# Ledger of designs, part 1: VH-VL binders against q9rc53r339to534

Every score and structure here is a prediction.

Target 1, 196 residues: q9rc53r339to534
Amino acid sequence: AQTHEFSNKLNTISGFLQLGKIDEAVDFIQKERKIQQEWIHFFIERVNDPTVSAVLLGKISQAQELGIDVDIDPSSQLLTPLQERQQELLVTMIGNLLENAFDALLASGIENKKIYISFTDMGDDFIFEVEDNGPGIPPQLMESIFEEGFSTKEGTHRGFGLALVKKAVHELGGAIFLEEGELGGACFVLTIPKHE
Unless a header shows other numbers, all headers, positions and changes below count from the first letter of the chain; antibody chains are not in Kabat numbers.
ipSAE, averaged over its two directions, is called F for ESMFold2-Fast, E for ESMFold2 and O for OpenDDE. V2 adds 0.75 times the mean of E and O to 0.25 times the DockQ between the complexes of E and O.
Where letters were taken out, [cut] stands.

## First folded at step 2 (VH-VL)

Design d02 (framework fv_daratumumab)
Fold by ESMFold2-Fast, scan of step 2:
Structure d02 (fold): chain C 196 residues (1-196), chain A 120 residues (1-120), chain B 107 residues (1-107)
Amino acid sequence: as target 1 above (196 residues)
Amino acid sequence: EVQLLESGGGLVQPGGSLRLSCAVSGFTFSNYAMSWVRQAPGKGLEWVSAISGSGGSTYYADSVKGRFTISRDNSKNTLYLQMNSLRAEDTAVYFCAKGRWYSSGYFDYWGQGTLVTVSS
Amino acid sequence: EIVLTQSPATLSLSPGERATLSCRASQSVSRYLAWYQQKPGQAPRLLIYDASNRATGIPARFSGSGSGTDFTLTISSLEPEDFAVYYCQQYSNWPPTFGQGTKVEIK
């Protein structure tokens, strides 16, 4: 239900952007009751790719609806132009990393669900980070979570989303890191070379 | 352009300690996981240890766990391997390798290696 | 841990000949297999990643193929500088593991 509804909203936004209708995409996002104007202005000023902005705003709206607090590092920016394939695959990876965090937090049953997002393009790579305060991923399962169709004993649908990220990162010559974050849960860091 | 340069190898007695360093240039060091891979004389390659870009996550082969410690100083673009309780079977050339951290865990650049000999 | 078995252990060929090197995994590694070249006294050099993608700067005579458990590295026409030891490596499952190597030597 909720996930399907937000997926449809993201498809609508993506459709506007593919048709070059940036103003219509922004208007659609702004009229969504759960998205704050401050988020919209942040992304317009600090993310030059409208499709990436639309996906992030849609996912933030979804998180808020699910009772998940989202913090974004205030130094975040993606101002370097993305190549067409980089943009397509980055959007896929962002969506799947955030869905993975949502699934982990909802399955955990904790009261204070939190996601931390940061992104930068100030160096040689596009970098995107998603961290949650859920139960994390044991080192012995680290590789299994990227297997196509992998599922946990808890019934969490980890495998397909992370398998898609694995496929996308390999195509772009980039990397995905599973790091220990300050929030105590899973911390995924994605890097994509700007000029490979 | 990309350069990895190991140092710190040498001859040590069993039970001794040694610290290896790897100085890197030509890429944004903190964005990439780094690994140590070793090769015993006349033998194949064995992955030893890895560290995430931030240094927050470390991983070890079962053969070295509890004896070796991997670390990095991102401000100095340097990777380290502290080797304690050394055994004869740790004798090898130790390579610093730039990885893609796990899901893309191939090594696209390698240093020249530094020889560690553990002998009485 | 996943075991990679390379065959043959040694391949004796002349310049200009085609070299075919095999790597077999004890369980599926999907496409997540790399090939490295190592010359005496030198560091390994990445040749192929994701089973079939040539690394930057690698000559077209090197090609990789395969998926799952069976992988092949092919050198279409050996040059003098290609006589070396070749290693396969999987990165599908932790820990990353290497094959024992295939030595390509001058006949």
Scores: ipSAE 0.006, ipTM 0.448, lowest interface PAE 13.9, mean pLDDT 79

Design d03 (framework fv_daratumumab)
Fold by ESMFold2-Fast, scan of step 2:
Structure d03 (fold): chain C 196 residues (1-196), chain A 120 residues (1-120), chain B 107 residues (1-107)
Amino acid sequence: as target 1 above (196 residues)
Amino acid sequence: EVQLLESGGGLVQPGGSLRLSCAVSGFTFSSYWMSWVRQAPGKGLEWVSAISYSGGSTYYADSVKGRFTISRDNSKNTLYLQMNSLRAEDTAVYFCAKSRGYYKYAFDIWGQGTLVTVSS
Amino acid sequence: EIVLTQSPATLSLSPGERATLSCRASQSVSSYLAWYQQKPGQAPRLLIYGASNRATGIPARFSGSGSGTDFTLTISSLEPEDFAVYYCQQYNSYPLTFGQGTKVEIK
């Protein structure tokens, strides 16, 4: 039998296909097995851009696979149409911020791994926020984390993600902030002007 | 430097209305979620309402839903609480509170409070 | 609605003693738990957010711990100014809720 939840998955897939976004539809199908049905409904209502929705749903699925709990602020929305370059760079920034949070949490050894996401376009800017409950960023490292090649990791990662985020947000005329978060870990806030 | 200053409290009869204001200075008001929290005489704290930084999202405690309306004017750095159909149980000191960071939940800055007394 | 239960209701201690205050949630609030101090006639003051992080300007004698449903606020050595009412607050879900308070009073 078909549930409303299954119909919602089909609507999301149909939407990608109607817009000619075949790669996005394929990506969504591959990740849909791990996504809670309520997330799909939330994104259909609150996020107008299918590519941004697909990336966020994919990252939520990845977090679930890694044992990380993800909450999104229930008032979040992204309904204003994105310019092609804004969409491309926002997708890249979201991916890098979330992967950075995943890495920090997995390396931390804590048992209650948590990420909080908030986003809005109700003002003059697109605002996107990612917070984790990992070890956070010591004040003495705050400048270094945005430099190319910075890493506290022992593996093959070289710390290019945050440098790429800073470059991308500056290209859009925006800014990135490292704030004191509620969860005690890193809290990154992106602001991107709606125009230019 | 940072200050929240409530006003508009007073004595009102059951069924009456009051509008509370909270004047904000010392931080970028338009960047933060704001809340109203009340405290009845001799009782604990009760969260009343929250509003997003743009004013596009609002939340209410079940006890006030349909009677109270939270709003804000970012151009005037002012938070409001319109209270209608007041009941004796609404008698309390009303505090405005700023969410820490961009989050609307933990409150790092509080006003001094304004007393609302609902009595015939 | 998530109910927060604080214990004890009243804690009678002398300056220099350790205070341990408990807050228990009716369901998991993860680490979304704050502690406030309130003195008579004053607004509440944020002490701890995210269960264990001290707010700006809060003395090191205050510490928070716990996650899920069981949380503790510890004052390692009470100073005269610490005799007050303490509230926990969850912000995992709406409606936001506070505990009923623990009064720390002088013995």
Scores: ipSAE 0.006, ipTM 0.481, lowest interface PAE 10.4, mean pLDDT 81

Design d04 (framework fv_daratumumab)
Fold by ESMFold2-Fast, scan of step 2:
Structure d04 (fold): chain C 196 residues (1-196), chain A 121 residues (1-121), chain B 107 residues (1-107)
Amino acid sequence: as target 1 above (196 residues)
Amino acid sequence: EVQLLESGGGLVQPGGSLRLSCAVSGFTFSTYAMSWVRQAPGKGLEWVSAISGYGGSTYYADSVKGRFTISRDNSKNTLYLQMNSLRAEDTAVYFCAKVGRYSYGYPFDYWGQGTLVTVSS
Amino acid sequence: EIVLTQSPATLSLSPGERATLSCRASQSVGSYLAWYQQKPGQAPRLLIYDASKRATGIPARFSGSGSGTDFTLTISSLEPEDFAVYYCQQRYNWPLTFGQGTKVEIK
């Protein structure tokens, strides 16, 4: 009952976001106080952009349904106002990076799947990090994962997500980096200039 | 310049199948959501289906759910609509439409010329 | 689903006259309403989005207004190329829906 109710609420939030109804998505989340109060309070305090908050909350909930644990660095913040295009592209990049991590973890066979998220705007840039505890990216593939159309899966259109992220971050004058993170898997870092 | 070119329309018998294609150029295809919108002869516009830029999310009008499948091949800059179990009421010009932003609901800023599908015995 | 009702069904006017087209929603759609123009044998063309914002390349004689359930498209002075069918469309909820159209025809 509870699981079904939770999934229905997430579908409603996803629907609002897909239609670009950010105010309605935020209002729905606030009225559904039973949905992870801990996360809602964190985002209210730490993220001044309702669209980014709604997307991250939606992705955290999706991860939980997939059996993936998500932790956010408690020092994370995004309080500087985003320009409309920065917001649109950041939301798209967040979505694609998290979908990439979901795919990697589900394909890995790892028993305890985990994603770690960190973000900050304390400096001259918006910085967003996504780290997983999967097998990481083989060194021979590191150069090609950002190429348009790259995929290790047959005929699935998967692999376009990272190319899309690289294109989006370049449009904003930023960069994307790949490291082997603290959790032992892949760590993607987005850097977006505040004023470009 | 932005261009959308539909193909694949034609005459088909009730219960038959057709696959429509929409070849696009002039923008980064994988970045934008796409839709199919149809118009029956002498009637108004009806939204049929939508797909996200990376293809992970799809939406359908109730009238076509379970019969139509929207898909895309971003490496070929092509959008598809697989139409199965066709009915007389599916007879229409089918337009390919580009969404102006990443969200499915943003306005359709560019349209193809349309391709006619006629379902008749 | 959200039903959009356009009125009048047909508007007969002469060049130079003002056209006022109405679109009414069965429930509030906020400001998430667009207007399209379609000429015979052609694809629709976006005119107005978010109730009142003019699309790129659209002449200033086209304007949109309204919010909630009642919306208006105004053409301040009809040009010969403006005689066409006009559709409103909401993006507030799934499925996306269009009005039945208003035909603006020469008198």
Scores: ipSAE 0.000, ipTM 0.452, lowest interface PAE 16.6, mean pLDDT 80

Design d06 (framework fv_daratumumab)
Fold by ESMFold2-Fast, scan of step 2:
Structure d06 (fold): chain C 196 residues (1-196), chain A 124 residues (1-124), chain B 107 residues (1-107)
Amino acid sequence: as target 1 above (196 residues)
Amino acid sequence: EVQLLESGGGLVQPGGSLRLSCAVSGFTFSSYAMSWVRQAPGKGLEWVSAISGSGYSTYYADSVKGRFTISRDNSKNTLYLQMNSLRAEDTAVYFCAKGLRYTYRSGTYYFDYWGQGTLVTVSS
Amino acid sequence: EIVLTQSPATLSLSPGERATLSCRASQSISSYLAWYQQKPGQAPRLLIYDASNRATGIPARFSGSGSGTDFTLTISSLEPEDFAVYYCQQSSNWPYTFGQGTKVEIK
């Protein structure tokens, strides 16, 4: 399906980036996904981890296909080398947070769907932020959404996703925060210590 | 033309309270984070507090946490700073400052426009 | 908290001369540094952001450079209106902090 096709293309992009074949990665993305070259060059300059780059580029491509606008804060960076376990769990957390944003926006019926992404590693922590302009999370549900198997009466796919994110970030000695979004929706923030 | 105009400064005794206001025009107020930055007589600049465009996220310097409260009324294009339990070291000119970004959280944040400032003097 | 140290404290120069102002961070801040100008009795004015980008309306004689821990503001040829106090500010790590200032005064 589309998911498998996206995954296969992300693996190809990740492979090119891991081998330092930047020109081949750029050509592949432009030909196959119609992603603007500015995104590719942003990630080459600002993100040193090829797997994280591949996941984010793939999620941007997926969002575009779903009619969702994605903006990344231009000051974002991830230049500090990730430990293998940090990389595995960060990729999983990023994927789950973005899928949750996609699901919320698609279910909302909002005309102009937007996601804002920001990340930095300039301090003592890796910080990753995902914000959407959806309906947000009702205050009474803010704690429940991190429980394993959580669902609403309307039905959702967020039950295991957010619980897995909370478990993963705690394994890394970090934390996940939920704030009201400045775009009017939900804002999830991950903090992960660089050194532990 | 962007304009920021502070008011509410004055002389107050230690332990007293004061409320500063900043009236804004010339830009879409709700689209930008706002801050208060102070400058003690003959000293440099010290960031005090910030608030996101929506007003939901607020931030404070350690020196004022628990004593100061930042807020905004987007329908009136006005920023506020409620200052409680004032100390002599709070004596300063307080500037209202506009952010270059919508958010004060994550990423870079700089102050592109400033008000003229309002003097707060805390003394007996 | 990140400490910003500006040097020199005072520059005494004549109009037409080049001014070079330094700002050093206690730890790496990438390129997330701004420069402000403040004249006596006035509010600060943003000159440079993200280390090297001139703010709108700022004359070309002002330029910023540097990354990591060492940053420089250069005024290529001082005009009379450029004699003021200059502050750097970092936006890398919370809480955001300012340097102590460099006064550029007429000789």
Scores: ipSAE 0.013, ipTM 0.493, lowest interface PAE 7.3, mean pLDDT 82

Design d07 (framework fv_daratumumab)
Fold by ESMFold2-Fast, scan of step 2:
Structure d07 (fold): chain C 196 residues (1-196), chain A 118 residues (1-118), chain B 107 residues (1-107)
Amino acid sequence: as target 1 above (196 residues)
Amino acid sequence: EVQLLESGGGLVQPGGSLRLSCAVSGFTFSKYAMSWVRQAPGKGLEWVSAISWSGGSTYYADSVKGRFTISRDNSKNTLYLQMNSLRAEDTAVYFCAKEGYRGWFDYWGQGTLVTVSS
Amino acid sequence: EIVLTQSPATLSLSPGERATLSCRASQSVRSYLAWYQQKPGQAPRLLIYYASNRATGIPARFSGSGSGTDFTLTISSLEPEDFAVYYCQQYYSTPLTFGQGTKVEIK
């Protein structure tokens, strides 16, 4: 019951953000007690694109419903205006990376599931990082995880979304990297040039 | 609280039509895929049809393909199943089911009985 | 389509006993398997998803295990309310499919 209440509050905030009603989202957060308001306020203030904010908040809400703990690096920001195609592909990539982390954690059966998110636009690139504390990627599978499988973001689902992420980031002139993170699982880093 | 309430079931003759509805509350309907799952009297569960969150993609079991149409109205929080050319083997309780994150079903309605008989 | 075969068809046990239910898939579904409980006249209730994750509100006596083609649902100590029909379901591939069910009944 508490999890559903929290999720509903995040969905309401997500809805205000997607409609461009930033003041209403802030007001709603200020009215709610015993929520992690510092992180929600911090996040809203540090992401200028309402669609990106809505997607991230929606995914955080979804993770909590799945029993996954999500933390965001306090240095994160996305204040640079996104071009239309950059926004479309970025929300697609964020969605698929987080869904991949959810699937890996749920399939692992570990008790304490964690995801760490970091993003920045302070340099020449937009950078997005997603880490999990799952089993990681076996060396023999590192090449195959980016190969195509059938996948749909809207409904009945099969295959891997990482191939879609690779295609999307390459279309923007960027790159995706699998790196070593502190959580002990998979760590994916996206780099997207601000100007292409 | 999450609630799914089916309606529209009843007695219909072979070759006839029925439209089932499922009214939902307690979650953001427009963000989740939905399915219809049926169960013939005394038998097991059979998946019938699914629709994506936006209504842009639909899926059907081979047994109903071409006869049934799934649709949704996100503004009314309602899921529909239009059933045409009904056969005796379509007799079942029809459940409205909400997909969780993937194709498992975290919430179900109570079901509505469809009886196809002369 | 992927066929799920559950065994045994009927499991006759007494309260307090351990129940072990099997589900076998005709091809690998990885970990994309869920378990449901259904009582007469009621809708199914989700117990387990992703083979081993217990759904919210489900008692700790229920546990799931397995991957690929061979899955098990275990009830460590049967309570009176646990006598019901149990179904497995795969969501690896469309069409979504269910097993035929295992009835857990009082001995």
Scores: ipSAE 0.023, ipTM 0.619, lowest interface PAE 7.7, mean pLDDT 83

Design d08 (framework fv_daratumumab)
Fold by ESMFold2-Fast, scan of step 2:
Structure d08 (fold): chain C 196 residues (1-196), chain A 119 residues (1-119), chain B 107 residues (1-107)
Amino acid sequence: as target 1 above (196 residues)
Amino acid sequence: EVQLLESGGGLVQPGGSLRLSCAVSGFTFSSYYMSWVRQAPGKGLEWVSAISGRGGSTYYADSVKGRFTISRDNSKNTLYLQMNSLRAEDTAVYFCAKGSKLYWYFDVWGQGTLVTVSS
Amino acid sequence: EIVLTQSPATLSLSPGERATLSCRASQSVSNYLAWYQQKPGQAPRLLIYDASNRATGIPARFSGSGSGTDFTLTISSLEPEDFAVYYCQQRSSYPLTFGQGTKVEIK
C-alpha cells in the first residue's frame, strides 16, 4: 500500500545507506517495524554500494507515489565494488532510465502501470535492465530517442534523459540497447565493463 | 505446485546434436534465472549454463561455450538447451534448475534427462 | 574460477551421531554459499543458503556456519534418511561452482 509514512521512512533508510551507515539503517528498520523488511534486507545483502541502494529505494518510493508497480528480479545482484566514476554515472543512468519509464507510463493512461528491473554483475559486465508495460518505442524513433532534445509531440519535454544515459554509458566503455521485452513496452538494457 | 520436467535426452554419436527442453509450471517463469546443471555418471555437479528471466543475459561454462546455446520461450513456459558438436565428456544427466527468489541458488530441480555420447 | 574443496570425501557414521562436513573456498565468497543434499537417482535438494539460513521445510537438525573461505554443515543427530551425498555451491563469482561432494554413509 501507498502511504506517506512508509515513503518517508524509506527515504530516511535511503539516506543512511547513501552515507554508508548500514548499521544505522538496520537499527532504524528494526525500531520502526512498519517497513517492508524483506526489501530492505534484499538491498543490504544484494547491492554492495550504499549510494546505488539509496537511489533504487528512492525510485521505488517515488513509483509507489505515482501508482506504478515496481518489480525487481529476485536474482538481481550488484556485489562487485564500483569504481567512483562507475558509481556516479550508474546512479545518473538509473535515475534517468526510471524517470523515462515513469513519464512514459503516466502519459500512456494505462490502468495497471508496471516496471520490471533486473541487474547483475555475475559475468564480465555490470548489466542493468529496465522494462515497462507502456506503449513501447516505434522502430522509426529508435535512433532519435537517444538524441539531445528529442520530444514526443509535447514540445515542452526535451528528452535529455536518454541522451545523458547514452553519453554516460559510452564514457564507461559500455553500451545501451533497446530490446524486445515481455511486458509489451520499452526494454532498455545497459552494459558496463567491469574493467576498461 | 512448482514443477520442472526435462525431455530430449538420449544416445547420440560424437559430433552430433541434441536439444533439451524443460517444461515449467507453478511459478512466474519470466521472473527467475534458469540454469542447466549436469552430472556425469558417478561424479559431482557441474553448472553448464544460465539465462536471465527475460532472456537478455546468457552465461556458459567454458567447457560448453560456442557449442551449447541456452534459450527460453516465456509464452510457453519452456527452457531449452541446444547442444552441438557433442563430445564423450558431455555424457551426463542434465538437470533443469530454477534460481531462488532472493539468492543465486537452485531451489527447485527437475528429475534430469540422460544424455549419452558414444560411438 | 573459485574452487570449492569438500572434506572428508566420505564420512561413515551411525544414526544418532553428529555429522560435520567442511567446504573450503580458494578465495573469499563472503557468506554466499549453499548446501545441497542428493540421494541416489534423485535431484539435489537445497538445504542451506547464504551460509547459515535453512531453506523452507528443512529440519532443524541441519545447520550451516562459516564465512569467507571456511564453511561447515552440521547435522546434529543423523536420521536414516540423511545418508546421502552433500554438495556446497558458491554464488559470489562467475562461473557458479560446486564442491566435489561428501558422501555420508552408514557405518
Scores: ipSAE 0.006, ipTM 0.494, lowest interface PAE 12.6, mean pLDDT 81

Design d09 (framework fv_daratumumab)
Fold by ESMFold2-Fast, scan of step 2:
Structure d09 (fold): chain C 196 residues (1-196), chain A 123 residues (1-123), chain B 107 residues (1-107)
Amino acid sequence: as target 1 above (196 residues)
Amino acid sequence: EVQLLESGGGLVQPGGSLRLSCAVSGFTFSDYAMSWVRQAPGKGLEWVSAIYSSGGSTYYADSVKGRFTISRDNSKNTLYLQMNSLRAEDTAVYFCAKPRTYYYGSGKAFDIWGQGTLVTVSS
Amino acid sequence: EIVLTQSPATLSLSPGERATLSCRASQSVSSYLAWYQQKPGQAPRLLIYDASSRATGIPARFSGSGSGTDFTLTISSLEPEDFAVYYCQQYDNWPPTFGQGTKVEIK
């Protein structure tokens, strides 16, 4: 139910943005999620896909509620039109990467939880990057984190997480990379070809 | 310009130990995860072990897990493979190999290989 | 662990002929497949990565195709230096695995 309600709210926001009803979208988001106008205008200006904008705004709101500070690279943009399947899978991948970062940070007990997001469509690929300042990925888990059904959460069988991201990105002919970032935690880079 | 040079191979008794080295030049070694790949005489290629760019994460084939240890010294541009409890089936040419990209999960195609060093485990 | 099966085991051809080498995966590897050439006493040489991308310096006569479970390496017109063993390799899942090889020998 809760997940269905969240999806319905995102669809409403996406609908307003598609119709060019920016003020209505801003008003709806502020009432539901307490997001500041600066974030909404940033995404409307820099992200041409309303569904991707709605998901990112929703995740920023969720992070704030969890006490997580989110910074987005100010040069970020996604202005190239996404194909329907690219949009669907990119939304899924963004959601799972950010949820994994939230879980890692909340489990870590770190005081100043931070996530850095960057995305670009310059060149031949769509690139999406998420970095956290948590404990990173333990070496013993590096192989396991991409396996289907892997979870560190007790009692969960939902198949959320990095295995789903790996499957989705491979379906689009892209790749997921784990890098060392400046924040000291996990840094995932997602690459999706524009044309294949 | 880009070169990988293996050394340390030789003849060893079953149960013995050897340490292989791979000297690296021509690229920024500390940016790349590195692998060891082996080839038994007259047979195909088998991935053995990998180590992340920082040296913090290591991975092993099930056939060598618990017996082999991969390590690196980024200040010396050198990759190592410590091989303990050697068995006859470990007899192979051992290659060090650089992945095409330093990213995890893809780019594991190996664009640069050393010439290999022969390890023979026999009495 | 993903198993790669190459066929044929040996391919006997003359210079100037077209060579077609197959690699089949036990489960989908998407496009994360590479092809290598190996000559006796030498290290493998990367020819193709991501199923169809030619590595730097590799002649245009080498081409790769396929996705999912079925992949092909084609040499449009064999040169004398092309008679070697060829290996496919997947990197979709750990561990990376190699096929058993196809030997291309002169007739």
Scores: ipSAE 0.005, ipTM 0.444, lowest interface PAE 15.5, mean pLDDT 80

Design d10 (framework fv_daratumumab)
Fold by ESMFold2-Fast, scan of step 2:
Structure d10 (fold): chain C 196 residues (1-196), chain A 122 residues (1-122), chain B 107 residues (1-107)
Amino acid sequence: as target 1 above (196 residues)
Amino acid sequence: EVQLLESGGGLVQPGGSLRLSCAVSGFTFSHYAMSWVRQAPGKGLEWVSAISGSGGYTYYADSVKGRFTISRDNSKNTLYLQMNSLRAEDTAVYFCAKLGYSRGFSYGMDVWGQGTLVTVSS
Amino acid sequence: EIVLTQSPATLSLSPGERATLSCRASQSVSKYLAWYQQKPGQAPRLLIYDASNRATGIPARFSGSGSGTDFTLTISSLEPEDFAVYYCQQRSYWPITFGQGTKVEIK
C-alpha cells in the first residue's frame, strides 16, 4: 500500500508549508519523486506482497530521516506468496530488526551510518537479513539479547524487540542467526520455511 | 597473497560420493560469502552453490539440490562441498570463488581457485 | 531463471583491432552484470562489475556499458594476451547465471 510512507511525506510537506518554506517544500516533492520511482520500481519487480513492500519502503524513508543509508542487495526477491500468518509475523520481525539497527547506529556516534538488507525466497525457505555497520554485539551477549526485557538503551526499557523476533520466527518453524557483519556490525538472518 | 586452492577431485562411479575442499588465505574468510562454480569439459560456467560468511544459510542450483551440501569451517579457513548420488552430468572442473564486496554489496566473484576435476564414470 | 545470450559466439580479430562483445538478458538485470575472461586451463578472471566498473588491476582498454537487458564489453585495442573466452554473469536474480561465452580468437 505505502500509505504510511505517503502520510509521512505529506506531514513533512505540511511542516514546510506551515513554516512558510515554500521553496523547500517544492524541492522535497521533486526529490521524493525521483527516489520514490527508483525504490517503487525495485519493489514492483522483486516483491509480490504489497504489505511487505509498504513496510520496507516506510522503514527506508524513516532511515533516511535519521541520516542512515539503506542499501538492498540487488539479488533480493520475495516472489512466493506468503500465508497470512507468515506475512503478519514477517512484517513484525522486519520492523523490529530495523528498529534495533536504527537504535544501535544512533547510539554508536558513527558518522556514516549504514544498513544492508538482503532477502530471498530461493529454495525451501524465506530468508531475510539485516546488517548494520555499528559496533556489533559482544559474544557474551549473543544469547541474552533474545531474552524478554533485555536492553542496552540508556534510560529505556525497550527490550522486547529481539525477544519478539525469536518467538515469532519459532512460531513459523524457522530460526534466527546472529553473525559478525562484513562491515563490523551486527548481522541478523531469519529463515522461515515456506511450508508448515 | 589472496589464494583459493581446491582439492578432493578425482574419478568416482555413478551413485558414489566425493568431498571437495577449498583452502583459503589472504583475507578474513568469515566475512565473505563463498560459491562453488563448475565447468563441464568444453562447456561454459555453471553456478552450483553458495554459503554465507557464517555458514548460517546456503543456496543450491536446482540440478544439485538434495544431493550436494555446502559447508565451511571458519576456524580452518576451509570451504567444503559434499557431493552425493553423483551422476555423469556432474563431471566438471569445480572452482571455489569468493563473492566480492564494495559498500557491502556483492559485485561479482573476484577471487577464484585453480579448480579441481571431478569425473563421474563407470 | 535469467537466460544470458552472448553474441557473437566467436569473434576473429587481429592484434590492435577493437573488440565489441554483447550480452542480452531475458529480462532486466538493471546494472548488476559482470564480465569475466577465461584463458585455456585457467580460472575465470573478473574484468568488469556492475556493468561499467573495472575490477582492480584491469587495464583501461577494457570497458563495459549498458543497463537493463543490453550490455556491451569493449576492448579498445586487442593485445596478444586478450585472446580468450569472455563470459557475462548476472547477480540480479537467484540463481546466479552465466552467458554461454564469446571466444575472441586471433585471425
Scores: ipSAE 0.032, ipTM 0.596, lowest interface PAE 8.2, mean pLDDT 81

